# Designs tried in a protein design chat: VH-VL binders against Defective in cullin neddylation protein 1 (DCN1). Part 32

Target 1, 240 residues: Defective in cullin neddylation protein 1 (DCN1), of Yarrowia lipolytica (q6c0b6)
Amino acid sequence: MVRSDWRAQEIRRVMTFTGSKEKTARDALEKFDWNVEVAIDHILNTPQVDLSGASKVFDKYRNADSDEIDLDGTIQYITDLGLSLEEPTVLAVAMTAGSPSVGTFTRKPFVEGWAAIGGDTLPAQQKLCRSFAESMTSLNADFQKIYKFTYGFLLQEGQRVLPQETAVDYWRLLLTGKYEHLDKWLSFVTEKYKRNISRDAWNMLYEFMLFQAKDPSLESYDEDGAWPSVIDEYVEFLKE
Short names: E, the ipSAE of ESMFold2; O, the ipSAE of OpenDDE; V2, 0.75 times the mean of E and O plus 0.25 times the DockQ between their complexes.

## First folded at step 17 (VH-VL; framework fv_ciduvectamig_arm2)

Design v2 (from r5 with heavy chain G109V; at its last look DockQ between E and O 0.82; V2 from the best seeds 0.78)
Fold by ESMFold2, look of step 17:
Structure v2 (fold): chain C 240 residues (1-240), chain A 125 residues (1-125), chain B 110 residues (1-110)
Amino acid sequence: as target 1 above (240 residues)
Amino acid sequence: QVQLQQSGPRLVRPSQTLSLTCAISGDSVSSNIAAWSWIRQSPSRGLEWLGRTYYRSKWYNKYAVSVESRITVNPDTSRNQFTLQLNSVTPEDTALYYCARLKLITMGVIYFDYWGQGTLVTVSS
Amino acid sequence: QSALTQPASVSGSPGQSITISCTGTSSDVGRYNYVHWYQQHPDKAPKVLLYEVSNRPSGVSSRFSGSKSGNTASLTISGLQAEDQADYHCQSYDSSSTYVFGGGTKLTVL
């Protein structure tokens, strides 16, 4: 008498493809209605790391009355990482740890974010911060992720656009020494554009900076192309 | 531009409650890049921070140990203000009271960049 | 809670350089780069001159500079001018006291 278990076969298929343990495979299958493809994709995109180390770091800085790192805990934490409170590298920390807003960390994003890249202790996090600082010295793909993250990080509840003053402050913070024409851009924004900053405007400046670095004379700039109107207006400002 | 306008009584009797209001224009009391404080100044103690309120999905308050049993700082989003309430005042609470914005950048606290005009409160019988 | 220690007064002639000290402890000035300096003219609120030890906000003259060593921070004013006559306050952060201030220094321009 030979028996087979359809559910056990699906569990083994997920385990074989992902390298996961049986419990992990079963939990994913149950969560996604026994859809093998979806369960496999979930497991491959869900870290299986030990969270206890990063959790201990979080515990050191959390507010005693809650499970959150508040403004005071943030000041202490950033100081212990060896960072100045105002330096742009702190934004890489905020992105890595999934901070929801300035001066706050919550447990799950903090612990999962650090654990995913080996930030299991404060010294390990300090070492990673030195790598973050190195990656933020030039316009590159890693820096672009931090730049794009920053817009959403700064938005208030209910806002769609950044106040111009805030955008200008963070452009200076992020782009000084990285974009030759930063002063021209900021002059354009404050003197001509005079509007709050949309996400599209924020993101497309980065693309334009990369374009301009490859074509400083803007000879191949196409006014009828895919650039948003804010960039067209900026290019006109540069010709003045 | 951001402006902080203070209001409230300038004379308070001992044992009463001191109540001051700070109205904000050009910013929100629930701003995610700011925190709001009361600070007082007297000849004997100089500048003295009293308390702070800020909003991050909920309100967070912190008070100086010297007054924590008597102080409340209340934000009011509908009026875009925050208030100081200091109970059971004595003549030692006589001081020039300021409200101030604490500007935040990245993940840290920068400095008190906007201050109210100041309210000199005298506590005497 | 404890205030940061500043000299009560300093004086200098126009064109001179002067330095104002701010001494705290290993739990505030010695631990955090959170050290700020405020200028306060008579009947006015304090106004920030330097933040995080040595950074100048826009509009603050490069004549103002700052440094920190151990538990002591310093504000230096070079090329002293008449309008520099004011009170100067240092501020730091402490995990238990939160925002702590010095007693203030009255600068007299002779």
Scores: ipSAE 0.763, ipTM 0.878, lowest interface PAE 1.1, mean pLDDT 89
Fold by OpenDDE, look of step 17:
Structure v2 (fold): chain C 240 residues (1-240), chain A 125 residues (1-125), chain B 110 residues (1-110)
Amino acid sequence: as target 1 above (240 residues)
Amino acid sequence: QVQLQQSGPRLVRPSQTLSLTCAISGDSVSSNIAAWSWIRQSPSRGLEWLGRTYYRSKWYNKYAVSVESRITVNPDTSRNQFTLQLNSVTPEDTALYYCARLKLITMGVIYFDYWGQGTLVTVSS
Amino acid sequence: QSALTQPASVSGSPGQSITISCTGTSSDVGRYNYVHWYQQHPDKAPKVLLYEVSNRPSGVSSRFSGSKSGNTASLTISGLQAEDQADYHCQSYDSSSTYVFGGGTKLTVL
């Protein structure tokens, strides 16, 4: 029996046992060096995600000359999702769909990201966006993920720190209505701190917001703690 | 602070090419949170967007239909500038030309937040 | 490339409130919240007053506000001051991926 015939037989065996498509069977067999038992177990215990739906959505908005969604495609896409560009929920979309840069998408992360959470159709994605929007209404774990994601998402190539102006813009976008002292923070940053924003500063602000909510008087704030200097300076600023 | 400085001839003869340069300071022509545009203004046509360029792993250009066949917007990363070329000009192309930055936020373009000083270009024989 | 429709001119006395309309179509103003307003003084480049219908950039007076209904966006200037005398331009985005401007409105403060 020629190796090719053997492989075909094994693929059929896996398909018969699991009810999977040929490609799925083959991929599993190849992944596990044609161990049928392991391949079968893998298929049965791994959710099979159909990427075709999300891929069709991508095709609707991709650039005519490339396999990418460009700025114009993004605008149309976001609009069709029922979102405005100024909404922070759009950042959740960016994160979910694996956007590599502002206003662009690539097929693989887009398709895989949406398909992973059931975003196989535009209506499905619209529903998910409503859920995203709900998560953006308060300081919670989901929001924190988006908040942290945003910093890296905004960095330009070669940049290690976020320009202050950009940081300020997105703090307004993300924290309005969520941080009571946002105006004071922004005032501190622009009028006192006057430096670009490190990732640590960005991330620790979130922690500080939570801390301050629990201790508005900041009586328990410890300058010798693990707070970055920018937060220490901010606390000093608040006491003035 | 972002600054846009325009340069180029202010007088162009009919059928010739209008060429302008916009030098960028305080930002990069290949910024991932910006796009760069040319806009012109005339009494007869008001403000008119002409074209846009931006970089996202590659360069993307978009032109207004009214000038698409005659216009080229070229970025220059080495000099951190972008240019406008408008071929086969006519007196109708007489206008005040602006370069401008399109500010991007979240996942899209919002508005033109920085403008060059403007260059009045007259097309006349 | 269709221009948005603005009144050619409006006037008001100091302290008054005036409104400038910007009318588009279902393919631009009606489709997107991508409506921006610019103020332009003589011999100056346009300056952003409002973005995304009603948002004020830093440094812009609270006297400027915006709204949108259907295919029409509106800029309202309250407490009109002499310094408000300028040209005002609305700008949007259409389904053809084109940036479109209004014809501009000349505001005269009497």
Scores: ipSAE 0.769, ipTM 0.902, lowest interface PAE 0.7, mean pLDDT 93
ESMFold2 (binder alone), look of step 17: mean pLDDT 89; pTM 0.913

Design v3 (from r5 with heavy chain I110F; at its last look DockQ between E and O 0.76; V2 from the best seeds 0.76)
Fold by OpenDDE, look of step 17:
Structure v3 (fold): chain C 240 residues (1-240), chain A 125 residues (1-125), chain B 110 residues (1-110)
Amino acid sequence: as target 1 above (240 residues)
Amino acid sequence: QVQLQQSGPRLVRPSQTLSLTCAISGDSVSSNIAAWSWIRQSPSRGLEWLGRTYYRSKWYNKYAVSVESRITVNPDTSRNQFTLQLNSVTPEDTALYYCARLKLITMGGFYFDYWGQGTLVTVSS
Amino acid sequence: QSALTQPASVSGSPGQSITISCTGTSSDVGRYNYVHWYQQHPDKAPKVLLYEVSNRPSGVSSRFSGSKSGNTASLTISGLQAEDQADYHCQSYDSSSTYVFGGGTKLTVL
């Protein structure tokens, strides 16, 4: 029996046992060096995600000359999701769909990202976006993920720190209505700190917001703690 | 601070090519949170967007239908500038030309936040 | 490329409130919250006043506000001052992926 015939037989065996498609069977067999038992077990215990739906959605908005969604496609896409371009929820979409840069999408992360959470159709994605929007209403774990994601997402190639102007813009976007002292923070950053924003500063602001909410008087704030200097300076600013 | 400095001839003869350059300071022509545009202004047509260029893994250009057949917007990363070429000009192309930055807000929301000083280009024989 | 419709001119006295309308279609103003307003003084480039209907950039007075209903966006200037005398332009985005401007409105402060 030629190796090719053997492989075909094994693929059929896996398909018969698992009810999977040929590609799924083959991929599993290849992944596990044609161990049928392991392949079968893997298929049975791993959710099979159909990427075709999300891929069709991608096709609707991709550039005619490339396999990417460009700025115009993004605008249309976000609009069709029922989102306003200025809504912070769009950052959740960017994160979910694996946007490589602001205003663009590539097929693989887009398709895989949406399919992973049941975003196989535009209506399904719209529903998910409503859920995203809900998570954006308060300081919670989901929001924190988006908040942290946003920093890296905005960095230019070669940049190690975020320009202050950009940071300020997106703090307004993300924290309006969530941080009571946002105006004071922004004032501090622009009028006193006057430096670009490190990732640590960005991330620790979130922690500080939570801290300040629990201790509005900041009586328990410890300058010798693990706070970055920018937060120390901010606390000093607040006491003035 | 972002600054846009325009340069180029102010007088162009009919059927010739209008050429302008916009030098960028304080930002990059290949910025991933911006796009770069040419806009013109005339009493008869008001403000009119002509075209844009931006970089997202590759360069993308978009032109207004009214000038699409005659216009080219080219980025120059080495000089951090972008140019406008408008071929076969007529007196109708007489206008105040601006280069401008489209600032991206979130995912695709742009507005023109920085403008060049403007260049009055007159098409006349 | 269809232009947005603005009144050619508006006028008001100091301290008054004036409104400038920008009317588009369901393919531009009505479709997107992508409406921006620019102020342009003589011999100056346009300056953004409002972006995305109602957002003020840093340094823009709170006297400027914006709204949108249907296919019409509106810029309101409260407490009108002499320095507000300028041309005002609305700008949007249409479904053909084109940036569209209004015809501009000349504001005269009496």
Scores: ipSAE 0.727, ipTM 0.886, lowest interface PAE 0.7, mean pLDDT 92
Fold by ESMFold2, look of step 17:
Structure v3 (fold): chain C 240 residues (1-240), chain A 125 residues (1-125), chain B 110 residues (1-110)
Amino acid sequence: as target 1 above (240 residues)
Amino acid sequence: QVQLQQSGPRLVRPSQTLSLTCAISGDSVSSNIAAWSWIRQSPSRGLEWLGRTYYRSKWYNKYAVSVESRITVNPDTSRNQFTLQLNSVTPEDTALYYCARLKLITMGGFYFDYWGQGTLVTVSS
Amino acid sequence: QSALTQPASVSGSPGQSITISCTGTSSDVGRYNYVHWYQQHPDKAPKVLLYEVSNRPSGVSSRFSGSKSGNTASLTISGLQAEDQADYHCQSYDSSSTYVFGGGTKLTVL
């Protein structure tokens, strides 16, 4: 039909001008009411990330019935990345791939997350994981993102606070070898504080660790300052 | 503290269904950091994993090939428990049955950290 | 399903060092760092000693150590004590069989 030919011609025009694939050109034209100039402008202003490579990696590990990577697929995938299941680097993978929960990946976040940083093949993802591991050897901005991500990643649906046992396990995982006073913090949490962990408490420990590294004697610590009460209680515990 | 309490019959006749229950305290059967399994033990087979259930927005089940045609593992969130059903039992199913929690950390299965007390089930006429 | 091979029994005197082997294949022990060791006393459920080859859960003595080479994992118990007398099971992961166990090793402390 003439109508079909017209649309095909417009798609070819957008593809020719932008260098985009047919699907990208068609989607933009449909979004902007087949206005060629607006569609071209949108494509040129939107980073074009090829999702096909990361999608093929996802296909290798997915459960065909659910189109998700389940626990078994996760074990196989993490192993093939060259990672141990217990090492903290796998949390960087979970953050990058937008995992909704322990032992699960869903397609869209996985594919978009990896593609955005060049994880287009399993070998590319393996190389990126080595970079993740290197960045996770110290308290730095990249590690802080993974640390903060971990709290929400562990919350069950409907849960407002993280169970203390879970928080303790993941503090050991993330902070061993990174926070000199980790054992004192964990003792405080289990022996004195004895409460479940809020997001604010989780996030503010990181800020306190950075503060304590610069002021080991806590000489400049102000109990009436901007610290949450859990940190005030911890500082008091440290004086015991 | 997590505890797993087993219940169910200890004598089952051949060709009938073996049903065991594992009640959970100190954790949730729908925990997003755990998976739940049945494991049995006999002198001839040692420890043998039978099946696993876990919840991530929906329930996922997997069963050992040796029993997959006869086994069902059913979670029950309202009672915070999970059950084993093993159909068409034979004397070869005589074993000490355990339920166990698989503790998950990071992205994958860790180890079985809490076990039920065990139920010795005899399959005999 | 793949089975893991362990010696049926081993013995040692107090203070000695004992090693228990766990041999699988390239599809389980050789592929995955998913290798765990459980201690089982009479009439008790198994208790984890080591996970992912060599890691100790909180409360497990440093006398227990683990290693892996190729398709064989090893549990070493140093400074053998009377309470170490138990059955020891290794576990691995296989993509077809999922969780696989060894036949168990009975340790006798003389």
Scores: ipSAE 0.785, ipTM 0.891, lowest interface PAE 1.0, mean pLDDT 89
ESMFold2 (binder alone), look of step 17: mean pLDDT 90; pTM 0.928

Design v4 (from r5 with light chain Y99W; at its last look DockQ between E and O 0.57; V2 from the best seeds 0.70)
Fold by OpenDDE, look of step 17:
Structure v4 (fold): chain C 240 residues (1-240), chain A 125 residues (1-125), chain B 110 residues (1-110)
Amino acid sequence: as target 1 above (240 residues)
Amino acid sequence: QVQLQQSGPRLVRPSQTLSLTCAISGDSVSSNIAAWSWIRQSPSRGLEWLGRTYYRSKWYNKYAVSVESRITVNPDTSRNQFTLQLNSVTPEDTALYYCARLKLITMGGIYFDYWGQGTLVTVSS
Amino acid sequence: QSALTQPASVSGSPGQSITISCTGTSSDVGRYNYVHWYQQHPDKAPKVLLYEVSNRPSGVSSRFSGSKSGNTASLTISGLQAEDQADYHCQSYDSSSTWVFGGGTKLTVL
């Protein structure tokens, strides 16, 4: 029996047991070195996601000369989602679709990211974006995830810290309406701190915002705690 | 602080090539949150966008239809600058030329936040 | 490429409020919220006043505001001052993936 015949038979076996498509069966078999039992178990226990829908959406906006969505494609895409570029919700889209950089998408993370949450069509993605927008209205776990994602998303190649100007812009974008002391923070950063922003500083600001909301007087603030120096300096600034 | 410094000839003869350079300080020509553009201004046509270049894993260029056949915008990462080349110029190409940074916010908030000092280029025999 | 339509000139007295319109099409102003306004003084490069219809960059006076309805964006300057005398340009994005500018408006403060 030729190896090809054997493989065909095994694919058929997997298809018969799982009801899966040939491609799904083949992929699973290849992934597990043609162990039929393991392949079957994998297929049965792993949700099969159809990537074709999301891929079609990608094709609509990709560059004509490459398999990437470029700046213009992104502008059109975001617009068709019913969003404007100034909306924080676009960062949720960037995160969901695995955008490697501002104004670009690649097929694999785009397709996999959307398909994973049911974004198989543009209308479906639009609905999801409305949900994203809702999550962006308050300091919650979903928002925090996007907030943390944003730092890395904005870093230039080779940069270890975020330029202050960029940080300020995106703090305004993300925290307006969510942090009542945002103007004080931005004033501190630009007028007193005057340094670029580390990831720790970025992340810990979020924690501090939550802390400050619970203790507006900051009476329980401990400088000997696990707060970065920038937050310590900010607290001192607030007391002046 | 971002600064754009323009250089190049201010007088070009008809049918020749207009060449300008924009040197960038305080940012990178390969910035992942910016694009770099050339814009010109004339009394007859007002402000006119000519073209742009930006880097996202590779270089992307886009040109205005009005000059597409004659224009080239080239980045130079080694010198942190980008150039404008406009071929076969005519008196209609006489204008004040600006290089500018297109600021990208989130997934592409797009306005020109920094401008060069401008270069008046006259096309005359 | 198509240009956005602005009045050639507007005038007002100090303290007055003036509005400059920018009219496009359903392919630019009507489609996108990416309408920006620039102020340009003589012998100076344009400076952004408003971005995305109504947002003010840092350092821009609250006297400047913007709105958009249909295919028309508007810049309003309240409490007109002598220093506001300048050219004002609107800019948008076109569905053909180009940036389009208005013809510019000369504001004279009387």
Scores: ipSAE 0.777, ipTM 0.907, lowest interface PAE 0.6, mean pLDDT 93
Fold by ESMFold2, look of step 17:
Structure v4 (fold): chain C 240 residues (1-240), chain A 125 residues (1-125), chain B 110 residues (1-110)
Amino acid sequence: as target 1 above (240 residues)
Amino acid sequence: QVQLQQSGPRLVRPSQTLSLTCAISGDSVSSNIAAWSWIRQSPSRGLEWLGRTYYRSKWYNKYAVSVESRITVNPDTSRNQFTLQLNSVTPEDTALYYCARLKLITMGGIYFDYWGQGTLVTVSS
Amino acid sequence: QSALTQPASVSGSPGQSITISCTGTSSDVGRYNYVHWYQQHPDKAPKVLLYEVSNRPSGVSSRFSGSKSGNTASLTISGLQAEDQADYHCQSYDSSSTWVFGGGTKLTVL
């Protein structure tokens, strides 16, 4: 039909200007009511990523009857990445792949997360894991993201606070070799504080560790400052 | 302090169903960092892992191939416990049965860190 | 079904070192580092001694050490003491997504 010919012309205009494939150009035109300028602007400002590689990795480990990687699939996947479950690097993988909880991956976050950083194959993911491990050797901004991610990752459905036992275990996992006074902090939490851990307390310990590294004597610590009460109590414990 | 307390019959007749209960204190059967298992021990076969249940937004189960057709492990969140059901037992199922916690992705690794006291179950006559 | 092979018994004198082997396959011990050792005294539940081949939980003596080569894991007890007389079990994750155990080793301190 005569009216369908003009659409092919507009598709070719979008393809020529953007370098896109015909389907991409057609989909954008249909989404924006065949407004060529809007479709072009959308394509140029919405980079396309190839999800097929990461999707194939997910398929290798997913449960045969569902679209999830369960505990056994997780163990096999982490082993094939060259990691053990004892390594804090596994938490970087969990954050990258958007894992909702320990021992579980779901397709969309997994595929999108890996594809966004070039993890298109298992070997590529293995190489990226070595970079993750290097970034986790010190208290830096990248490590802080993983540290903060960990709280929500461990929080059980319906919980407002993290159980103390869980927080202690993961503080040991994340902070051994990074916080000189970790043993004192854990002694304070288990022997004096004896309460579950809020997200604010979890996050603010990181800020306190940075503060303490700059001021080991805590001479400039202000009890009336913006520290949560658990940190005030810890500072008093250190003076005992 | 996490403790696992077992209960259930100690004598079961062949072809009947063995049922055991493991009550948990100091932790939750729905813990998102743990999995809950049944393990048995006999002089002829040593320790044998039978199966597990765990919660991650829904319940997941896995069973040893040797008993898969006869076993069920069921969680009960309201009583904070999990049960073993082994159907069609024979004298070869005579063993000391343990429940145990598998703690995942911790500084301590993925091993069975808490065990119940054990229940000796005899299958005979 | 895969089973791990352990010697049925080993013995040693106080102060000596002994090694207990645990041989599996390329689908378990040879593939995974989730290989554990448990100590079990009579009428008690097993207690973890080593996890992930060589890691020692808090409170376990440094006399206990572990290693793995190929499909065989090893538990070594140095400076043998009378209280080490017990049963020792190895465990591995298996590629069929289950846990497998060895048959157990009775250690006798002479």
Scores: ipSAE 0.719, ipTM 0.858, lowest interface PAE 1.4, mean pLDDT 88
ESMFold2 (binder alone), look of step 17: mean pLDDT 89; pTM 0.887

